VHH binders against Rho GTPase-activating protein gacQ (gacQ). Designs and how they scored, part 28

Target 1, 189 residues: Rho GTPase-activating protein gacQ (gacQ), of Dictyostelium discoideum (Social amoeba) (q54sl6r67to255)
Amino acid sequence: GSLPFLFEEELPTILVQTIDYLQLFGLQTPGIFRENGSLASIQSYRSLYDNDKPVNFPPHEAHVVASLLKAYLRELKVPLCTFEHYDMFIACESIADEKVKVELLKKVIAHLPPFNRKVMKYIFSFLQKVVENSNVNKMTPDALSIVFLPTILRPQANTDLEILQFTVEDSKSTKTLMSSILLNYDEIF
Short names: E, the ipSAE of ESMFold2; O, the ipSAE of OpenDDE; V2, 0.75 times the mean of E and O plus 0.25 times the DockQ between their complexes.

## First folded at step 23 (VHH; framework vhh_8ghr_2)

Design x4 (from w4 with T109V; at its last look DockQ between E and O 0.75; V2 from the best seeds 0.66)
Fold by ESMFold2, look of step 23:
Structure x4 (fold): chain B 189 residues (1-189), chain A 126 residues (1-126)
Amino acid sequence: as target 1 above (189 residues)
Amino acid sequence: EVQLVESGGGLVQPGGSLRLSCAASGFNFESSYAIHWVRRAPGKGEELVARIYPYSGSTYYADSVKGRFTISADISKNTAYLQMNSLRVEDTAVYYCARGYDEIYGDSVYSIFDHWGQGTLVTVSS
């Protein structure tokens, strides 16, 4: 299937609705963004959004909604971090000096298309709240980096299998890029 | 260093029971990681048998073992268990404990593993 493009002046409805829900019902949920909701439920909600149908989430579906948000981001035809900037983000990951890494990250993010930067700012503002509740939800910046970064940063690929292979290989190494952004949000955005 | 050490395998008759243990070190079960039991039968690929997120108690079972196997975790001992009841010849395999998480890609669920144990052999035969 075809993936959507991210060119809107307004934040996408699915992004706002999922994040609003998770701020109410997901911040205290153990393993949020790491545990999956029901695949059947996720697919049902995806179909509703794909067909521009109304979506209302009941209170006890935090894992479904978190999974849906990740699926939305993963399936963008051009990832949030873009293909153009992929190598620059990867280069930042290799920098050992945290201050230097953060300074370069700020520059790379500033060069993203303005709408992409706006969406990143919105998402990362919310993810800070997830981290603030990590004593209960068990999702540290490092845990989020493992499970969330692949949804926004990927190389060009022809198949879901290639995307999965990137994720599997990435999970075998420590990734701190997203942690650096989360912990330095105010400087970067 | 993350380590997973399986134990409890052996030879058992069809209809019998075994309890496998997976003792973990180098990380805390209070983390957001899952513990999986994966088996490899002779000449076959791997099959995910069961998975637990110890911090939440959330579980998954393959259809082939539902109702017969129970996965559990003891956070204080940092150990996961697989209680295998009503064993069948087709359950014969090397059983591995693996750390990781499950992820959805498209319309499928995939398990992603970053650490494996050495495995424990379970043989079910008359």
Scores: ipSAE 0.545, ipTM 0.786, lowest interface PAE 1.9, mean pLDDT 88
Fold by OpenDDE, look of step 23:
Structure x4 (fold): chain B 189 residues (1-189), chain A 126 residues (1-126)
Amino acid sequence: as target 1 above (189 residues)
Amino acid sequence: EVQLVESGGGLVQPGGSLRLSCAASGFNFESSYAIHWVRRAPGKGEELVARIYPYSGSTYYADSVKGRFTISADISKNTAYLQMNSLRVEDTAVYYCARGYDEIYGDSVYSIFDHWGQGTLVTVSS
């Protein structure tokens, strides 16, 4: 969104709480972000957050919380990686030279709205931990490119079906972006 | 290259049983991918029958097959199975094996596939 405020916005509570939980209970969970939790549970938690009610996650709901995080990001009116920058991210994927790719990614991410960049930095710091535990949770950078990247990077669409179609297509065209960003986190952020 | 090859289809009488196999190559079942059985009956659209995440054993069944069908996976053989019992005429279809995962969009769960087998025909007839 537009940044009319001079002060830095706080990270959304749902983002902070879900990531904090997943750092404790999700990193060692096989299929985290791949498998979905109960839809009813996810919707219930979403409703609580939407109504500014307190939320407490039990220790056995890693898939629910992970799905909640994805749903939150996916349902943003404008994705974290804004529609305006979508083509530039896709263009980065086609670059064969990794150094050049990383430089361009750095520039594109730097050009994101400050709050979006802040949130992205926060999320990717967590995703690094996810990948570090890939031997257990099965979530490699490639896997995250398929199941997570579409939640924050997507073209403008009018229906969920279109988003689904783009997700399938993007999974083929954005296979290396997650890896490039994660492996060069310190340089990019 | 990722490949899925179905087998085990055939003609069976109502009440009979069949066991389908899906032999996968080009990837490991220890990955986070799910294996889906999808069927297409004559004149009808695709229907998700069952799904398994081999690494965890997590399964899903369509209401139409619950209690009759069982999906399983053998990681050592990189093969998924669909045990079909108490078969009905309405189970007649081409059964496909597909690699993918399930995702939530809005208030619905969708299956996302990146690879399909060629299918195996199951005919239930008296």
Scores: ipSAE 0.728, ipTM 0.867, lowest interface PAE 0.7, mean pLDDT 93
ESMFold2 (binder alone), look of step 23: mean pLDDT 82; pTM 0.820

Design x5 (from w4 with S56T; at its last look DockQ between E and O 0.67; V2 from the best seeds 0.68)
Fold by ESMFold2, look of step 23:
Structure x5 (fold): chain B 189 residues (1-189), chain A 126 residues (1-126)
Amino acid sequence: as target 1 above (189 residues)
Amino acid sequence: EVQLVESGGGLVQPGGSLRLSCAASGFNFESSYAIHWVRRAPGKGEELVARIYPYTGSTYYADSVKGRFTISADISKNTAYLQMNSLRVEDTAVYYCARGYDEIYGDSTYSIFDHWGQGTLVTVSS
């Protein structure tokens, strides 16, 4: 026989494994995606994934797994939303008319590379479940827009410190982009 | 409108104690936000002193204050506290309450703030 192959049309293993775990163990976790897990644990799992070693998450590591997912997305060479579309996504945050904002978001997302759009659809489908449990986990769409959006949308930068600087500067404005996508998921995807 | 109001600063001799309060309005401590105490000593930059996620009780302390300072929160009063014991002259600073969250970038943890209080002055001197 043959071994299973990972193809570009398939979702990345780390993405599927972390989201599967969080659907089981993370939806009721207070502050999920806001509070960090142990840095040492995150780095240990990152090393396993970097070396294509098997990863199995024990129960009760929701913060570690959520942090790992964010780290994976943040460390992509080209962010999920791409550098090319960064300014257009940022412009959407400033649009006051929600219908106009959603129409533009749909167009911008439609112009992403098809694989990026597929991954976004997968992630946002999961994040809807996080929001559905916000009465317990306290992660509203606006809260997710603040802590999760920087992992998928960033300008070009040479270091993690420069990326952090942009994130801090952008955090001074109200971030509603993910709320608009999550609340209008079916129209956008 | 989110507001953070600090109180409890003052003049204390070395070895003394003070308790700072940070009363919050415009958001609920049951939310996922962290409350930080940040201090700025004369001629120095900002130093994160302590951080709490009130809903879970998760805390962090700078090495310079571990064992001497205790951060806490009372969700029902929407208020965070910093109990400062065994005060030293180098603890002299304006202490700010700030709302935000901690995030990992690379090998380090950073605090990101979206709202600040006005600050309360703590002076430790003989």
Scores: ipSAE 0.588, ipTM 0.818, lowest interface PAE 1.8, mean pLDDT 88
Fold by OpenDDE, look of step 23:
Structure x5 (fold): chain B 189 residues (1-189), chain A 126 residues (1-126)
Amino acid sequence: as target 1 above (189 residues)
Amino acid sequence: EVQLVESGGGLVQPGGSLRLSCAASGFNFESSYAIHWVRRAPGKGEELVARIYPYTGSTYYADSVKGRFTISADISKNTAYLQMNSLRVEDTAVYYCARGYDEIYGDSTYSIFDHWGQGTLVTVSS
């Protein structure tokens, strides 16, 4: 009997288009992912995507597009690094031995839903490029741990205030995770 | 250890000027962080006054201080400043500097802080 063809889920259009844009116009932008773009612009683009309308970014909106990407990831009902796996990621942070930490991260990430893992791999490939340009954009792995990691890794919360509180706490407790994943990308993914 | 130390507060008459300083240590202004000035008036909650990303010079001002206050940063000194002109009685408050960054959640922008100074008192009175 022919195994049913499992249609590989495609990456979301907003993810592909924002990352493609940022690879062209964002990598050399100082403070990328640190500074927010215009809220009105972000909302406008979000509305376009929500309504399946075509989106074209002008070349001078790196901060808007970066913020749009973050907003998209943050607004997922379940974060990319699922609530179920949150504690395991946090546990990885407390491991002093880098080799052991990386092995555990590899296992945790491998245990993510296949689509989530695919998206994460895609995003972190891009983030490596961001870090490679850190001399210009000042976005080190540590910086990304603060301003980006909370968009994909967060505990379950019911209010924005709780999310904000956790973001502050997580920034203290997840300082090395971004670096560990980025520096060991090929081994982990 | 990250530290923020405010200075420059004092008593001033309405229409007067003050310049606050926030000396930062334990981190470099060439980072992912912004410096915020937040004030707390007697009997009132905290109000974001102004914010700067020192590295890029990007600034934000509350509507209540726009045109009167100017936030700046000297990267070489790792110090942020708040020039306050045309001061009003309602500007009376303890002014804090805080390290953090702004983030968008839903349809609003929020300030996320991880370190605060001890504050400096600004009193505007005739």
Scores: ipSAE 0.788, ipTM 0.890, lowest interface PAE 0.6, mean pLDDT 93
ESMFold2 (binder alone), look of step 23: mean pLDDT 83; pTM 0.824

## First folded at step 24 (VHH; framework vhh_8ghr_2)

Design y1 (from x3 with S32T; at its last look DockQ between E and O 0.80; V2 from the best seeds 0.71)
Fold by ESMFold2, look of step 24:
Structure y1 (fold): chain B 189 residues (1-189), chain A 126 residues (1-126)
Amino acid sequence: as target 1 above (189 residues)
Amino acid sequence: EVQLVESGGGLVQPGGSLRLSCAASGFNFESTYAIHWVRRAPGKGEELVARIYPYSGSTYYADSVKGRFTISADISKNTAYLQMNSLRVEDTAVYYCARGYDEIWGDSTYSIFDHWGQGTLVTVSS
């Protein structure tokens, strides 16, 4: 039988292609990751990747590509932060002392499977660049925490309805976790 | 503390106009939040009417109001507006201002709200 987790030595093609595009064309886009691209365009690209077809992003598609990256992460069978560590990540939100919260986050992330930690490091390195351009793109660490964290952190669920319900609830209960990671990237990774 | 305060509701005749205001405090429109107008008609569910991201000017309108309603924002006043023209009896509803954002999940778009106003009643009757 198949393993319950996806194992990968190399970064997934869709991850690299979307992040490469956004590093060139998305960092100055107001509301990147907050505003959505066209649903039809996103679904078209999802279909191309699902069928292993070549994908070429035209200029001026930053919202579509950002939405596609979020969709990719959200649809992983096992979320990037894993089901096993979900409760530990959620517990970090309740820690009032920022230094203690960051130290716990570092430990939780260090215990992720090595490939998950590698992907997380890659994504958060890019998201730091988004935050560095927040004067133009308006995406503060807190704004990113609200819209991006649900794509990588969710509890285990049995149905699509349960997943949607938990994802909406998670966005309300974990609003500062990403900002703590982003603002303390070098200490954590 | 985030607050949204609606005003401008009232009784108008069919074909008339009305402008609703949503005054925001506790956050600035320079942020990436969207402002939504949502209405609930008597005996009916809630309908998203219009949405604006003030920082970018990006707007959305429900088909039922397109061409008749205009959403706008004044960043300096931290206030959003819904200009309602050519009003119909079917536009009768309590209109709520809500802060949040739109998100795509699977094959659908959802509006996610974290703060709501108390609503303002619009009655369109002859």
Scores: ipSAE 0.556, ipTM 0.798, lowest interface PAE 1.9, mean pLDDT 87
Fold by OpenDDE, look of step 24:
Structure y1 (fold): chain B 189 residues (1-189), chain A 126 residues (1-126)
Amino acid sequence: as target 1 above (189 residues)
Amino acid sequence: EVQLVESGGGLVQPGGSLRLSCAASGFNFESTYAIHWVRRAPGKGEELVARIYPYSGSTYYADSVKGRFTISADISKNTAYLQMNSLRVEDTAVYYCARGYDEIWGDSTYSIFDHWGQGTLVTVSS
């Protein structure tokens, strides 16, 4: 019997458009994902996306778009790396042997929901480009571990403040995960 | 080891001026970290006063100090400054230098710090 054709879910428009923009205008921007854009601008774009209105980013809003992307990811009901897999990712951080760490990361990521894994692969492909331009934008894997990783990897919490607190605490404990995933992208994905 | 050392505090009359310094070591201002001035007045909580991203020069000021205080950074000296003019009695506080960055959560901006200085006392009194 023929296997049923499984329709792949499309990537969210906001994700595709923000990353496309940042690939053009964000890679050479110092402090991309570190500095925030205008809150008002972020909220404005958020409103447009929430209402399925067309969005066009001007060339000078890299920080706004980067912040918008982070906000989108952060505000997901379930983080990209899911609450279920949070402890496993944290456990990977404590592994001293890089090869063992990478193998475990590969397994953990492989066990993510297929759509989440697809999105993660898409995002990290872009983040590789960010790091490749770190000589200009100053965003090293370590920097991204601090300012970006918490947007997709966080424990379950009841309030934004709790999440923020966990973010601060986790930033101390997740120093190498971003680097390990980025440097072993092809093996992991 | 990351260290921040404040200096420049003291006693000043209302309307006077002070310049605080924050000497940083263990990291360089060419990185994307921000330097924050946070003050704690007697009996009050912490208040963010000003913030600068030295690498870009991007600054933030609390409404309470806008037009009176100026934050700056000298990358070559790895030192941040807070020029305080037109000082008021309500500016009396221990002023801390902190390394970190600002993050947006929901509809609010939060400052995230990973290192603090020891603080320097600023007393504004007639």
Scores: ipSAE 0.795, ipTM 0.892, lowest interface PAE 0.6, mean pLDDT 93
ESMFold2 (binder alone), look of step 24: mean pLDDT 82; pTM 0.816

Design y2 (from x3 with I112V; at its last look DockQ between E and O 0.79; V2 from the best seeds 0.68)
Fold by ESMFold2, look of step 24:
Structure y2 (fold): chain B 189 residues (1-189), chain A 126 residues (1-126)
Amino acid sequence: as target 1 above (189 residues)
Amino acid sequence: EVQLVESGGGLVQPGGSLRLSCAASGFNFESSYAIHWVRRAPGKGEELVARIYPYSGSTYYADSVKGRFTISADISKNTAYLQMNSLRVEDTAVYYCARGYDEIWGDSTYSVFDHWGQGTLVTVSS
């Protein structure tokens, strides 16, 4: 007969390639994830990935590569944190006791689909290195929360402008969530 | 508390020059924030004129001002500047300094602002 084989899904190529590049070339880049690369370059690379074409990043492209990673995460049909768990993540921000907040964050992340949790673990491991270099790159946990969290956590909405406005407003309301995850990475993941 | 204070506005003839200043307090230019100059002409909406990330030095200019305006920042003075040369009557506006960053969404770039100055009036007339 037919036996199903259950395999863990590989990390997406774009995720691995962008993070590998940024670990090598992006950690010392001022404003990484906040300053944008060329929109034309980002869309060109996106097209290559969408068509499963080889991608080769030239030197000194850290802003383009960081922008591409954010675009990839933002354009997922279902965000990495999922629509189902959105309210629970937002509720964690309201918790004053950091220990209780971290405990709830661990539970919410553990309830994500296994692949989503695997991707989050991978991304946040890298983002810790960004924060460790903030004396040079100037990307504190607060700065990252503003620009990065909206790429993985968003409500379901029906227009692009509503999504952008709500994402900006939501980022302001959840600006400590990134630091709580990053500072408690080992407990959470 | 974050504050932005513009100065340097005034009346100038076409072809003249003017330099605007934006003095910042409550945060340091040794950060990843951008400083924007935004203008509002009578009866018109807001137009992003120029933007600088002071720490990296990265700049942006609207097509309407390229080659005529120069944005700069002095980190030690925590102050951004807009040098406006070859001024035209259509440059008449209230100019605001704003802190924030630029973000790409879809096929467009949007500026996101979290703090604004009070504005300084620039009038270009003969």
Scores: ipSAE 0.630, ipTM 0.842, lowest interface PAE 1.6, mean pLDDT 88
Fold by OpenDDE, look of step 24:
Structure y2 (fold): chain B 189 residues (1-189), chain A 126 residues (1-126)
Amino acid sequence: as target 1 above (189 residues)
Amino acid sequence: EVQLVESGGGLVQPGGSLRLSCAASGFNFESSYAIHWVRRAPGKGEELVARIYPYSGSTYYADSVKGRFTISADISKNTAYLQMNSLRVEDTAVYYCARGYDEIWGDSTYSVFDHWGQGTLVTVSS
């Protein structure tokens, strides 16, 4: 029987290019993902990607590129961790036993759409490198829970303002999820 | 526990100066957090006045205070400051310091806060 051609969907170009750039220039940048770059620059790059134009990032734009990555993820119609699985991720936060938490996270992530799981695996591999450089860039797992996690995990909302409000609330409620996923990356993915 | 405590408010005449302090505890200014000064005038909403990332010294000022106010941070004291010069009657407000960061949403920048101080009253009157 012919093995079904597993059409491996390619990762989005913006995701690959921004992460590649940040691996080179962002890991040692203090406040990466916390501090914003130039809004004008971010908008310019967004426009280029939206129009399928080639994008080349110059040196010293780590904050711009990091902001661009966050914006891209945040603006997805369906967040990376999906609306359907939001409550399950939040439920994981309340689990005191780390082993139990990790097992549940593994199950939740395994039930994500295959492409979403692939993208998540790709992103979190990069975020591990970010955390490894936290002595310089100041981005601990806790910091990433605040400024990055809400970009991929959020409830359904009708307006950007609502999303922003949820971001603040979720930051208080999901303090350990980022750490749990990053520290148990190999087990989860 | 994260705490922010403002001080330095008071009554001042137009054209005068005040220096506000925000003493922070429960976290280190060497972290990636920003400190914001936000003011609330009577009958008005909250207005971002200034922001600093202490670890880098990166600052932001509202147009209404540019050239008159200076935000700074002393990492060794874990304290942020707002030097207010050339004060105007319209600067009258309760001034709060807040921990957080700025986030871009669409075509705008928003401030996200997780902790606030109790505020200090600044009254500018002749």
Scores: ipSAE 0.650, ipTM 0.837, lowest interface PAE 0.8, mean pLDDT 92
ESMFold2 (binder alone), look of step 24: mean pLDDT 81; pTM 0.808

Design y3 (from x3 with S32T I112L; at its last fold request DockQ between E and O 0.72; V2 from the best seeds 0.72)
Fold by OpenDDE, fold request of step 25:
Structure y3 (fold): chain B 189 residues (1-189), chain A 126 residues (1-126)
Amino acid sequence: as target 1 above (189 residues)
Amino acid sequence: EVQLVESGGGLVQPGGSLRLSCAASGFNFESTYAIHWVRRAPGKGEELVARIYPYSGSTYYADSVKGRFTISADISKNTAYLQMNSLRVEDTAVYYCARGYDEIWGDSTYSLFDHWGQGTLVTVSS
């Protein structure tokens, strides 16, 4: 039986466009991903994407675009780091030995759906650039662990409120994951 | 250890002014954290009053205090302030300083906090 041509699913347009934009205009923006853009603007762009309309970001909307990216990721029915793998990611946080942690992270990430892994690799490649510019944008791995990581790694919850509550709690439990992944990007991916 | 210490509360007459201070330690205002003032009136829930990202100076005000309150931060002193003018009886509350950030969920903005001060009481009474 002919293996169905796994059509390499293309990266979502919103993901590509937002990241492309942020690579140009976001890397030098203080507080990127920490500070929100205009809700109205975010909603406007969301509407455009939802309706498959062309989107053009002006150069001064880094916070909007960053927020848009976070919103997109957060609103996925299943987070990029799937619910199934959530506990494993959390378990990685508890590992004191960095080498062991990285090995486990590598394994966990390798077990993600191929598309999810691809997207994650793509995103974290970008996040490395964000961190590389932390002297200007002030976004350290720790900062990203707080404001970005919850968008892709969250427990299964029944309500948005629960998710928010977990976000606060998880920030305590996932303090090192972002750093570990970013610093060991080549090994993990 | 992150600590936030509020000061400046007290008794004031309607129309009066107070300036609250939030002295922060254990972290630098040059970071991307926001400082929030949250108040809790007797018998009421918590209400976000104002927020500032010290590093950028970006501010937010609740509608109930717009035009009357001003939030500011002195990075050199690692201290945030809330200038409260034209105080009203309904402004009576314990005012807390909190570290955190704002996040958008759906059509709403939420404030997420990881540290709180002990609060300072503001009483507006004739």
Scores: ipSAE 0.869, ipTM 0.930, lowest interface PAE 0.5, mean pLDDT 93
Fold by ESMFold2, look of step 24:
Structure y3 (fold): chain B 189 residues (1-189), chain A 126 residues (1-126)
Amino acid sequence: as target 1 above (189 residues)
Amino acid sequence: EVQLVESGGGLVQPGGSLRLSCAASGFNFESTYAIHWVRRAPGKGEELVARIYPYSGSTYYADSVKGRFTISADISKNTAYLQMNSLRVEDTAVYYCARGYDEIWGDSTYSLFDHWGQGTLVTVSS
């Protein structure tokens, strides 16, 4: 970049601000990450971030903020889990022995670019809190596998519609990745 | 195994009413899945008619049916309903119940479905 980092964890502003907001206002929201906020509101906030303008989220916009976080992750030209590691993540699901699966997941995540790994660690720490509140927000690891995992793990494709359709098929085959990572967070990260 | 079973289709006169039911099994309406009603009219392709997230009660209606159709869910019966009032000949279609969710991608909202019912025919004619 144009400047060296002065802190160990210089995370993107949008990531920190959306997760901070969701920790305060989103953990008890039924269907967080499953239901969508207003498209117009999401686009407005994206424009503010793209132009480095101040963003202030009012209370009661948890669905908008959750949608914004997903949009940010989905719009990265290279997904957080990278295209290079996509097949390795998918292959982890085929491992029947949970301990062997977790060992492989740890290795795959350790080989991500260091910044990607740090962002993933930050996000999954937050997702643990979402799952801890699933009795109210209804978002289990299975639900997150369907709606959140595709924002960070996807194959290279030609169109957004192809990605969405492929996401449905891959979600059927990656049902346990979220729970395996969340339940073994300290070992993996 | 997830199953969706529609019922309540039939022949009705213009201006009449009809109530479709979608009985679900293999999953609980307390989950975060949405239930959609999708219709296919001859020569028109698929049209999303209405959608409900039963756990929250959040609904969506296509402009073509707003004010005339009402989607609802009875969690205790694990059943969704589509109340169709003021029916028009243009509402003639096979109506499907589908499970899934809505997702924003780019500048559009998409409905993604993983399970479908068999469909029930609604014919609106004199």
Scores: ipSAE 0.611, ipTM 0.823, lowest interface PAE 1.6, mean pLDDT 88
ESMFold2 (binder alone), look of step 24: mean pLDDT 81; pTM 0.806
OpenDDE, look of step 24: ipSAE 0.769; ipTM 0.883
ESMFold2, fold request of step 25: ipSAE 0.511, 0.542, 0.586; ipTM 0.772, 0.808, 0.830
ESMFold2 (binder alone), fold request of step 25: mean pLDDT 81, 81, 81; pTM 0.810, 0.811, 0.808
OpenDDE, fold request of step 25: ipSAE 0.865, 0.866; ipTM 0.928, 0.929

